# Designs tried in a protein design chat: VH-VL binders against q9nrl2r1430to1533. Part 176

Target 1, 104 residues: q9nrl2r1430to1533
Amino acid sequence: GGVHELSAFEQLVVELVRHDDSWPFLKLVSKIQVPDYYDIIKKPIALNIIREKVNKCEYKLASEFIDDIELMFSNCFEYNPRNTSEAKAGTRLQAFFHIQAQKL
Below, E stands for the ipSAE of ESMFold2; O stands for the ipSAE of OpenDDE; V2 stands for 0.75 times the mean of E and O plus 0.25 times the DockQ between their complexes.

## First folded at step 11 (VH-VL)

Design K44 (framework fv_ficlatuzumab)
Fold by ESMFold2-Fast, scan of step 11:
Structure K44 (fold): chain C 104 residues (1-104), chain A 122 residues (1-122), chain B 107 residues (1-107)
Amino acid sequence: as target 1 above (104 residues)
Amino acid sequence: QVQLVQPGAEVKKPGTSVKLSCKASGYTFTTYWMHWVRQAPGQGLEWIGEINPTSGDTNYNQKFQGRATLTVDKSTSTAYMELSSLRSEDTAVYYCARYGFRYTSKGYFDYWGQGTLLTVSS
Amino acid sequence: DIVMTQSPDSLAMSLGERVTLNCKASENVRSYVSWYQQKPGQSPKLLIYGASNRNTGVPDRFSGSGSATDFTLTISSVQAEDVADYHCGQSYNYPYTFGQGTKLEIK
């Protein structure tokens, strides 16, 4: 019970998860539904994995956290053509992230 | 079971507008994009555009930009396509089609309406 | 626009024969190709999505293959109910485009 103080990284991950455009990024892409994804994307990542790394205190520097978030967006744009709902969501969420990351 | 119900036929004069309906059932209407595709007699399929029922966001084939207008009524789970300035070349069967799962970028039309035959003649 | 070209335009086969239908994209669409079956007087029905994934309820005799620009739909042993027009389509770039269709008939 009680209020826990969250790290800056945890607060930012929570804001990303709450964003309307987070849906392509909440968890890893399914191997069953998208079998060629893992042939193209060599370092898969998603918000649930980044959140777990934050909770385990694996990010020692803000740059490490930012690198993982940017990898997530880079993977999105590499796999998904720019005309897709996924790529459009990624573009908007990345812009939101860049504004919020100024707090780090 | 997923169903997309469309009227059977419409007859219109050149220069008029038509508004075709597509009533969805058997799934949560707001979770899938709805697309419109036409097929002229003896011809292939031609994509008109898409709409997100949640946001109202639309994307159109440039060939129909300014003539086609896609809308939805969430309360009745119905999608609409209005096509203006009708010409004889617009005579075709018009389908609504549900776009697969937004979770994957490999878009596909998993369920199709029965189609509405639009005849444009004087 | 990405142009999808199907070949042949029409094909007449004997029951039980192996059928191959081709679809070529004018530029790389990766695996963003789907195949649709359209029987006379009916709407199109999804057969294959993502170049090689069989849709639920589609018989095992249907298979898809290919990537980038060249795609194939195969029916391992054609049956009478397979008489239809077959359309390929790409969902890689706007506008989404379809081939002209291949008409499959029984001799």
Scores: ipSAE 0.006, ipTM 0.610, lowest interface PAE 12.9, mean pLDDT 87

Design K45 (framework fv_ficlatuzumab)
Fold by ESMFold2-Fast, scan of step 11:
Structure K45 (fold): chain C 104 residues (1-104), chain A 122 residues (1-122), chain B 107 residues (1-107)
Amino acid sequence: as target 1 above (104 residues)
Amino acid sequence: QVQLVQPGAEVKKPGTSVKLSCKASGYTFTTYWMHWVRQAPGQGLEWIGEINPTSGDTNYNQKFQGRATLTVDKSTSTAYMELSSLRSEDTAVYYCARHGYRYISKGYFDYWGQGTLLTVSS
Amino acid sequence: DIVMTQSPDSLAMSLGERVTLNCKASENVRSYVSWYQQKPGQSPKLLIYGASNRNTGVPDRFSGSGSATDFTLTISSVQAEDVADYHCGQSYNYPYTFGQGTKLEIK
C-alpha cells in the first residue's frame, strides 16, 4: 500500500525483468507455440502481468505480491522438467528474488 | 532477412581442437537461443548443445559434454563452438541453428546456417 | 535419451501421389515434434513445428499430425521439388534427438 510500497514492488519487478534468467517469465506463454501449457497450468502468470498489477495498485499487502511471484516460479517447475533451461533459470531467478524480497 | 553465416570447410588432425563460427544477422542476436547440430556423412542429425546469448547458459548433449564448448561474442553477433580432442568420427557438417521460440526451450530450429564441413584426418 | 524412429527408410512416389512419412518417439513427447526437409548439399529447412503447425512459406500440401508417440508428415500431392531427406526431431526433453531420416524419391 502507498507510494513507498509501490516503489519497492516496482523496483523489484524491474530488477527481475533485467535479470539474465528472466527470459522464461517475461510474457505469458503462447498457446500457439505451446498448446498444452494451459491444460497443465491453471493459474498462468508472468512478469508483465505482475508489473501491470503493481502499476494499477492491485497489491494491498507485500504477501500478495510475493504470492504472485512464487506462483510464477511454481508454474515454471510444474510445467518444465528439472533438466530444462527454464527450470535452471527459474531456480536462479527465484534465489535472486528471495534475496531481494528481504528489502520488502 | 535472418542469416546465419558459417565458413565452408575446416581440416584438422586428430587430437587437435577446432573453433567454428556462426555469424548472425537480421534479428536481435541476444533474444534467441543458438543451437549446434552436426551431421556425419550419410547419417542423421545429432544435437550438440545450445547457448543463451544473453546469460551465457549452456546445455549439452552428454555425448559432447567436456569436449564441446559453446560461446558467443555479443559485439559481433557471433556464436562459436569449440570441439577438442578431435577424432576421425568427428568428421561431419556442423550447423548452427536458431531456436524458433524464445520463451520456452522446447521448440524447433527455424533458421539454419549453411554448415561447416569439418574433416578430421591425418 | 528419447529415440526417434522414422519409417520407411526410403520411398519412391509418382508425381501427384499422396505420401505419408512416419515418426515414432520411444516415450511421450506431447506435441514437441518438428519436421525438416533437407535437399542434397543443403541445410535442413523447417517444415512443421509443434507436430501440426506449418512454418511460414511452406506450401499447404505439407501437413503434420500426431501426438504423444506417433507422428506423420503428409504431402497431399508430391511434386518434383519435394525430392529430399525428411527428418523428424523431438525437443520435449534434453538431449534433443532426431530420427534417421526418410529419403523421398520420384519414380
Scores: ipSAE 0.194, ipTM 0.765, lowest interface PAE 4.6, mean pLDDT 89

Design K5 (framework fv_ficlatuzumab)
Fold by ESMFold2-Fast, scan of step 11:
Structure K5 (fold): chain C 104 residues (1-104), chain A 122 residues (1-122), chain B 107 residues (1-107)
Amino acid sequence: as target 1 above (104 residues)
Amino acid sequence: QVQLVQPGAEVKKPGTSVKLSCKASGYTFTTYWMHWVRQAPGQGLEWIGEINPTSGDTNYNQKFQGRATLTVDKSTSTAYMELSSLRSEDTAVYYCARHGFRYTSKGYFDYWGQGTLLTVSS
Amino acid sequence: DIVMTQSPDSLAMSLGERVTLNCKASQSVRSYVSWYQQKPGQSPKLLIYGASNRATGVPDRFSGSGSATDFTLTISSVQAEDVADYHCQQYYSYPYTFGQGTKLEIK
């Protein structure tokens, strides 16, 4: 992946971070706040980690970037029941991501 | 530091509506969900609902769905609960309470307002 | 709805005694249980969240334990200022529900 591809990833991460529904995804889930999270979720990830990976040029393909974002949503839906605010926020933010990702 | 300020008391007639306020200070208002909980005299606590001040997203206890409406005014850092079709059984202390975590909706309440005593009587 | 049941309804303790208050959920709430202290005429105050985490400023004589359906609040050496109603709450599933409360008194 080139400089232009990395700039596109940065722009998309910034748009996700600024979205009203990004609140469950901004940082890794705290083990103190959610003690059983890491017993259930084996590949934790959050927008701050994805953004750091973009800045360190760790994504070589758009598919790798998309896979990490989708992993983030998958973790949300695996841990959080459908009726939770996290699941609702995740559903709306994932739809927004799919629209924005058409640019990649 | 963190404060949630509520009026002390409200008196309303049956069949009317009331809009209770909760003014927040000492933190970034839009960062934490706000909850509403009531307590009838001598009774336990009852959760009414929650609102995200950033998105406006709400979740309600179905017992209050359609009667309770939660709103916020970001410019004044104030949360509101409107309760309609008031009955004598709605006589209770109504608390606003701040959600304990920024990044999750799983909700314990770390700071509470002092409560507004709503009396519904003819 | 998940029903939270506290026991006993009330108890009277002597100063310095260890006291245990129980809270049972009608179905698993994992570790999503909080405990609140409420003195007469006052708003509730958070003591414990996530079943076992002590809130900021809460004395270390207060501790919480349990998981799934059975939870306990322990006061290792009860003091006069601990006279209050104690409420447990589950925040695992909507609607959030509270127990009926346990009244703690000094004999």
Scores: ipSAE 0.086, ipTM 0.737, lowest interface PAE 5.7, mean pLDDT 89

Design K6 (framework fv_ficlatuzumab)
Fold by ESMFold2-Fast, scan of step 11:
Structure K6 (fold): chain C 104 residues (1-104), chain A 122 residues (1-122), chain B 107 residues (1-107)
Amino acid sequence: as target 1 above (104 residues)
Amino acid sequence: QVQLVQPGAEVKKPGTSVKLSCKASGYTFTTYWMHWVRQAPGQGLEWIGEINPTSGDTNYNQKFQGRATLTVDKSTSTAYMELSSLRSEDTAVYYCARHGFRYTSKGYFDYWGQGTLLTVSS
Amino acid sequence: DIVMTQSPDSLAMSLGERVTLNCKASQSVRSYVSWYQQKPGQSPKLLIYGASNRATGVPDRFSGSGSATDFTLTISSVQAEDVADYHCQQFYDYPYTFGQGTKLEIK
């Protein structure tokens, strides 16, 4: 996708990381801390992994980048009931992402 | 080197409000939820609520809903608990405690403040 | 609310004895239970989290076990410094709740 497209991905990831609601998404869930997480979630992902993929130019299309971000939110809503702090943060951050992603 | 520093004691009259502080140091304040727990003399521990220092999201024990207000000051790495309409049964040691898991609201309390003894008496 | 019930309320042990403290949840909390030690005039100190994980710096004579509704804290060889109140806590669901505590004394 070129330098401009990858620069846009990096800017968006930085904005997501800096958003107040990014706290559930910054790093992969620890198997030690949450033992049942990986019994439920089969394709784990987090913002630090997505950022690393952006920096290594692993996204060739904007759709691939968007798919990874949406997977992250989908995992959140599958594991966490809608009334939890994690799900509430995910809902707000996803809405923010959808607005920003229109620019991609 | 993680420390949560609280004042030793406060004395208040019934019907007033108190705002207790908890100054954090030795870690990045915004990455961990902060909890408030009280213990009446000779009694067990009672959870009051939690706050995410980054988002400001709070969850409260319904027993304290409407009376307790949790806030933070990111610039000074200080958490606050305000308790209003004080009664004699609010006499207790009030602890702040750091959430043991980053990036989740489900967690144990890995570091505790030394506690503030609040005495509510006329 | 999830009610946590500890037993016994108090016990007195001789040095070197094996001590078992129990904690029961009114409904399943999976493995989301922690144990705290509280000495007189001090704040609680984390011993065990997630039912069986020992916190950093905690002696290996302390161990935790259990799942769902029944949890145990074991001290394999009690020492004089272990005199304290022990509290279990569930962090599975809101509000977080604690047991009433078990007082451990040395006879």
Scores: ipSAE 0.187, ipTM 0.777, lowest interface PAE 4.7, mean pLDDT 90

Design K7 (framework fv_ficlatuzumab)
Fold by ESMFold2-Fast, scan of step 11:
Structure K7 (fold): chain C 104 residues (1-104), chain A 122 residues (1-122), chain B 107 residues (1-107)
Amino acid sequence: as target 1 above (104 residues)
Amino acid sequence: QVQLVQPGAEVKKPGTSVKLSCKASGYTFTTYWMHWVRQAPGQGLEWIGEINPTSGDTNYNQKFQGRATLTVDKSTSTAYMELSSLRSEDTAVYYCARHGFRYTSKGYFDYWGQGTLLTVSS
Amino acid sequence: DIVMTQSPDSLAMSLGERVTLNCKASQSVRSYVSWYQQKPGQSPKLLIYGASNRATGVPDRFSGSGSATDFTLTISSVQAEDVADYHCQQYWDYPLTFGQGTKLEIK
C-alpha cells in the first residue's frame, strides 16, 4: 500500500502508455466506431481509466492494479481474433508488462 | 488542417520498383493508421494495405503480399509504399488515406492524399 | 473476399430530384459500410461511415441507411456540384473492398 506503490503504479502506466504497442489500449473503445464491442465486453477498461484510478488513489493493493491491467489484456484477447493487429499488440505489451511488473 | 501530400506522377519501366511518398501534416501522425489504395484508369478503388505509424504493424491485401511494402518515417511524418516487380497493370493513381478513427486497424478513410499517377510502360 | 456490388452503374437526374444509390455485400458486413464521393480529377471524399453516420462537413442532403447486406446512399435534393462517382466500401473484414462505383450525372 501507500504512496510508494502509487508512485510505482504511475511509473508503470507511463511506461505502458509510451510503448509502441499501447495504441489499442490508450482509451476506451468507441461504441460508434465498434458497435458490437460492448455486447461482448462487459467490463471495459483502458490505460487512461487505470491512470485516473492511480491518480485518485483507488488502488489499495498492487494486486488490484495488476488485475485491472490484466482485465484490459483479457478484454483485448476476448474481442480480437489471434491474428489481428490488436491481439498482436496486446500480446507484446502484456509480455512487456509482466517484465515491468516485477518491480511491484 | 489535415493534409496528405503526394507527388503528382512517377514513370517506371516494367520489372523495376517504385517507392511512393505521402507526407502528413495537421495532426499527430502516429495516432492514426495509414492506408494505401489504388485506382486504375476508369476503374474502381482497390485496397493495398495499412500501417500503424507507431508500431510498424502492417496488414496487406493478399494480392499485394510480397510485392508491396509499407513503411513510415516518424521524424518527417511521411508514409511510404514500395511496389516491386512492376507490370503495365500497375498503372494507376495511388492514394494514401488516413484511417477514420484513432488507434484501431481496419476501417474507413476520413482524409485522402491527392494521389500519385504511376505509369508503368516500356 | 467480400464483394460489394453497386447499382445502377450510372444515372442522370434533374436538379432538385431525390436520388438513391444502392450497394450490396456478398455476405453480412453488419453496419461497417462507408460511402465516398469522387469528383472528376479529384481524390475520394468521405460522405458516410458506419452505414448511417454523416462525416463532418457533409451537407445534410446526404444520408445513408441499411445493414447486413443492403445499403443505400440518398441525396434528398441533387445539386450540380453532386456530379461525381460514388463508391461504397466495407470494412468488416480483410481485405477491405469497394464497390465498382455509381456515376451520377445531371440531365
Scores: ipSAE 0.328, ipTM 0.819, lowest interface PAE 3.7, mean pLDDT 91

Design K8 (framework fv_ficlatuzumab)
Fold by ESMFold2-Fast, scan of step 11:
Structure K8 (fold): chain C 104 residues (1-104), chain A 122 residues (1-122), chain B 107 residues (1-107)
Amino acid sequence: as target 1 above (104 residues)
Amino acid sequence: QVQLVQPGAEVKKPGTSVKLSCKASGYTFTTYWMHWVRQAPGQGLEWIGEINPTSGDTNYNQKFQGRATLTVDKSTSTAYMELSSLRSEDTAVYYCARHGFRYISKGYFDYWGQGTLLTVSS
Amino acid sequence: DIVMTQSPDSLAMSLGERVTLNCKASQSVRSYVSWYQQKPGQSPKLLIYGASNRATGVPDRFSGSGSATDFTLTISSVQAEDVADYHCGQSYNYPYTFGQGTKLEIK
């Protein structure tokens, strides 16, 4: 996308990073901490990766940016049972994202 | 160095409540989950619950649901566990323990407080 | 709830002997098992996490192995300072649960 879209993506990613519920999403899941994660999740992603893609102008459309963020939440809900802290944080952060995405 | 400091002992009557403290130092308090675990005399360890100091999110062992309340005071890097409707069976050493993985709720307890002996007697 | 069962309940070893402590989960916990050492009058201390990773500062005579439902803690050469209760615990599913403990004594 254009300069305007890149600024909007950067602003939204910063808001997500600053949110209290971003802790499961800041960096890629460590294989040492979660040994079977990459056996279950085939397309891993995290906010630091998404932010890098924004900074490198890799998103051509807002839908591509939104798809990557939704993939991040989808991975969370696939790996983590609904009762976990990760899943609860993901649910709240996803709702916050949907509200903030109005800026896109 | 990481330290979790707890008071040595508390004595309470049945039917009352108690609020136990755990003062953390030597790390950034908000970046690790804090757990509470108890051990009755001569028995094994029993997990009570966990709290995220940043979000305030909690998860409880259902056995303690409705009786245990976990809170934190970020300004003093202190975690609290309040246990209500005390019974003699609640007599135990209560430990706070830090979650071993930053940013992951599944993990292990890497640092433990010295424990507070709670005695519930008539 | 996932039940963790340790065996034996207690054992007495001679200095320098190899000892293995067992921990069994009632259902798969993948590799989310940790071992804790608790000396008399002290709080538990982490020995092993993620089934086989030794915690910082823990002597290399301590090792862990296993996956899914069967886990072991091995002390390759028991020393006098190893007298303690050893607890295994799972952190795979809520509630997190621990075994009943194994008491290690020196003859």
Scores: ipSAE 0.149, ipTM 0.751, lowest interface PAE 5.5, mean pLDDT 89

Design K9 (framework fv_ficlatuzumab)
Fold by ESMFold2-Fast, scan of step 11:
Structure K9 (fold): chain C 104 residues (1-104), chain A 122 residues (1-122), chain B 107 residues (1-107)
Amino acid sequence: as target 1 above (104 residues)
Amino acid sequence: QVQLVQPGAEVKKPGTSVKLSCKASGYTFTTYWMHWVRQAPGQGLEWIGEINPTSGDTNYNQKFQGRATLTVDKSTSTAYMELSSLRSEDTAVYYCARHGFRYLSKGYFDYWGQGTLLTVSS
Amino acid sequence: DIVMTQSPDSLAMSLGERVTLNCKASQSVRSYVSWYQQKPGQSPKLLIYGASNRATGVPDRFSGSGSATDFTLTISSVQAEDVADYHCGQSYNYPYTFGQGTKLEIK
């Protein structure tokens, strides 16, 4: 059990959105442009969805917020081979997230 | 009306370098990745590499790694491809092309420049 | 590198005929295949992306299908304006690669 402020989660999401490597994660992958994505990825998520959940006070524990961010990275690595731009961006952004998440 | 403008032709000697330009208009230049693709006479298309105009991040075809350098000038909405140590086999039409997916590297090339014919001869 | 192989190298069709062009990948590329039309003296133009999605402004007579290693571009009723080289390409893995092209002519 912890107590978390909306501002802490919002601050972290803003930091992630501002990061140069956030581009693959800003919005949900387009079903029209990438039709096989939703056949492979069962729980799609993106920073705009996470930000909306923060704004609606849907995260009661830091662990729930962290789980959604980690799901986003897990989806990236599941779908994208290691040598792709998306996977490389995901690796760098995930490392940045792990450092920032220590504040939670 | 998206437009990618390239010079018509360049002639170079073997062993020299060339820097080809691609001036973009009709959209927000920093929003889409830019690709470079060449086509030798009578041959198919060959992908050289891509650049993110916002971050400067690049990915190259290993065949061109170390010889090709992709850059951008955001102030003029211009992408550049520099190719060094030119050989006769580098004679080809060089296209710049816009990435169709706004923020994804996997995708398609939705708008193409008219191409620059590079001739490498001794 | 993933090798893309197109067949046939060239074909000549009569106006109104159904045209089928094939593209095979040396390994699975899922649905990451696009088709490009290149008319003489012009740059390539996007026709199909993601194996089966028509690009904006592309006529309904063009359709794409396939997945994994085998892909097809179909023109349901060929028109005179369809004379061109057709290229398939994969964007599944780096480097992005293209087939050698299929030349479509009208007899």
Scores: ipSAE 0.006, ipTM 0.633, lowest interface PAE 11.8, mean pLDDT 87

## First folded at step 12 (VH-VL)

Design M1 (framework fv_nezutatug; at its last fold request DockQ between E and O 0.91; V2 from the best seeds 0.78)
Fold by OpenDDE, fold request of step 14:
Structure M1 (fold): chain C 104 residues (1-104), chain A 123 residues (1-123), chain B 107 residues (1-107)
Amino acid sequence: as target 1 above (104 residues)
Amino acid sequence: QVQLQESGPGLVKPSQTLSLTCTVSGYSISSGYYWHWIRQHPGKGLEWIGSIHRSGDTDYNPSLKSLVTISADTSKNQFSLKLSSVTAADTAVYYCARTDYYWGSHRYGMDVWGQGTTVTVSS
Amino acid sequence: DIQMTQSPSSVSASVGDRVTITCKASQSIRTYVAWYQQKPGKAPEPLIYDASSLESGVPSRFSGSGSGTDFTLTISSLQPEDFATYYCQQFYSTPYTFGQGTKLEIK
């Protein structure tokens, strides 16, 4: 049950990180490079943070894990217009995630 | 060695469709991050036409008056450009180019270009 | 659309000179900039990617810098083969746009 789900979360995070469109999501956005990011995004999150939460067994339900992943994409689309490289990468990565999440 | 080569008719009549193909050798188009079409009018600068991602997602320059269509054929390791209803303003050297991806980093640049092919739109 | 204002449009220099070309973006584009060299009748050749990374095989006299809106290409000591037209390009958002080019000529 719980151990099996934990393994599934770990595997999915690994697959997301390895995806070519993961580059905007690997770590938190740099305040130096994007000074106004944290004025807009109030719940910042990234794959490295999600991975740590998985490793610490902080996700008791698949829905909690999915919520954090969706938050990550939501933040991307909230801050980045559709025509930006980040938004495009996010769109593709999210589509990939939705397919993989069906296995959870 | 990765090589790109543009091919297609060098002469197109007005109102017709310009069709070009970029043949990639030494590298699978499925491995590239983006594949681009760029053109250069005689004596002018470079203009981005559009791109296709390995997933099939396309992006086009909305400033172009012609309808742009970019497609890829993985079986032939090619990607193509179509410009509909061309005019003399579409006379240019057309280039195809690659943007590659390396682990954890999007390389912002076109690291491999074709030699270019001249297309003249004339009656 | 993002405008890349390149300057100067042309510059005359001598062998051994230090040359600097600049591109200013109409908005912040982080480091998503590339530089190219083009000689007459030839395709553009990549020089710099991601604002400051040197492409493979490019001489170390070429360097790129900048972040946000201001970017520079520098040739520390001009060589005879460096006389050409140079272009910057942004990859922050589509449509991807180029600077108008800088023609580097022999003085």
Scores: ipSAE 0.891, ipTM 0.948, lowest interface PAE 0.4, mean pLDDT 95
Fold by ESMFold2, look of step 12:
Structure M1 (fold): chain C 104 residues (1-104), chain A 123 residues (1-123), chain B 107 residues (1-107)
Amino acid sequence: as target 1 above (104 residues)
Amino acid sequence: QVQLQESGPGLVKPSQTLSLTCTVSGYSISSGYYWHWIRQHPGKGLEWIGSIHRSGDTDYNPSLKSLVTISADTSKNQFSLKLSSVTAADTAVYYCARTDYYWGSHRYGMDVWGQGTTVTVSS
Amino acid sequence: DIQMTQSPSSVSASVGDRVTITCKASQSIRTYVAWYQQKPGKAPEPLIYDASSLESGVPSRFSGSGSGTDFTLTISSLQPEDFATYYCQQFYSTPYTFGQGTKLEIK
């Protein structure tokens, strides 16, 4: 949409990055450390990639931006069982995101 | 600068509830990432009991799930352990510990420990 | 539950020796491993986090390595104060299990 939407997307991404549970989501998962990740996750996404898409004005609708953020969480829960440190962080960050996304 | 100190009874009777408190000084418990309870049985290794996240969410060892409660009191800068229906098998040294927050990574370890408190469960 | 198996259970060594302790996870845990040193009558002391990163104040003769299932703690030149029991712990998933310990004794 317009300048106000770009500012809101950027603001929300900054808030997600600053959250203490953002650590699993800052960059794409390392294939060296997790060799099977990309066999299971077909549409990888991370906060740095979402920020670049905001910078390049690649989101036409707020729903497209929200879909990428939700994809990030869905990937986390698909790959990681719920008792893992990653899934716990994802659960908390997703809850925070849902609160912040109401402002869009 | 950060110090953790366990306190509570050294002797508890079977079937009673063990209550321990960890007092944190030089650091706010609301700033930490996770706060843990760990125990070490006589002549044995270490067992993680459970943790409380800064949000209030708790995780417990499944072997103790129905018996354990961990809580935090931010106003006293303390967190506590309650273990109900104790038996002689709960005799151990009990430690509290912290996992600190560090931007960009989960530190993946308990970086500060209390000195431990010995709890004996005996009639 | 993820089992952490340490090897050896004990080792006898002399000052100046290189000592290697291993920890094997029952499934892949990425690099989510910490190492601790415990002296008799004392609380565990942190040595290594995230498989290979030294905690503050830990001497450079300590090093950690590994990812996936196989992890190693190495002391490059053993000092008198290093005789202790060493534990690994995984932080991949709850319960956050410890290895059974490796006792490092003077020869």
Scores: ipSAE 0.588, ipTM 0.879, lowest interface PAE 1.6, mean pLDDT 91
ESMFold2 (binder alone), look of step 12: mean pLDDT 90; pTM 0.936
OpenDDE, look of step 12: ipSAE 0.881; ipTM 0.941
ESMFold2, fold request of step 14: ipSAE 0.578, 0.548, 0.006; ipTM 0.873, 0.864, 0.653
ESMFold2 (binder alone), fold request of step 14: mean pLDDT 90, 90, 90; pTM 0.935, 0.934, 0.932
OpenDDE, fold request of step 14: ipSAE 0.887, 0.888; ipTM 0.946, 0.946

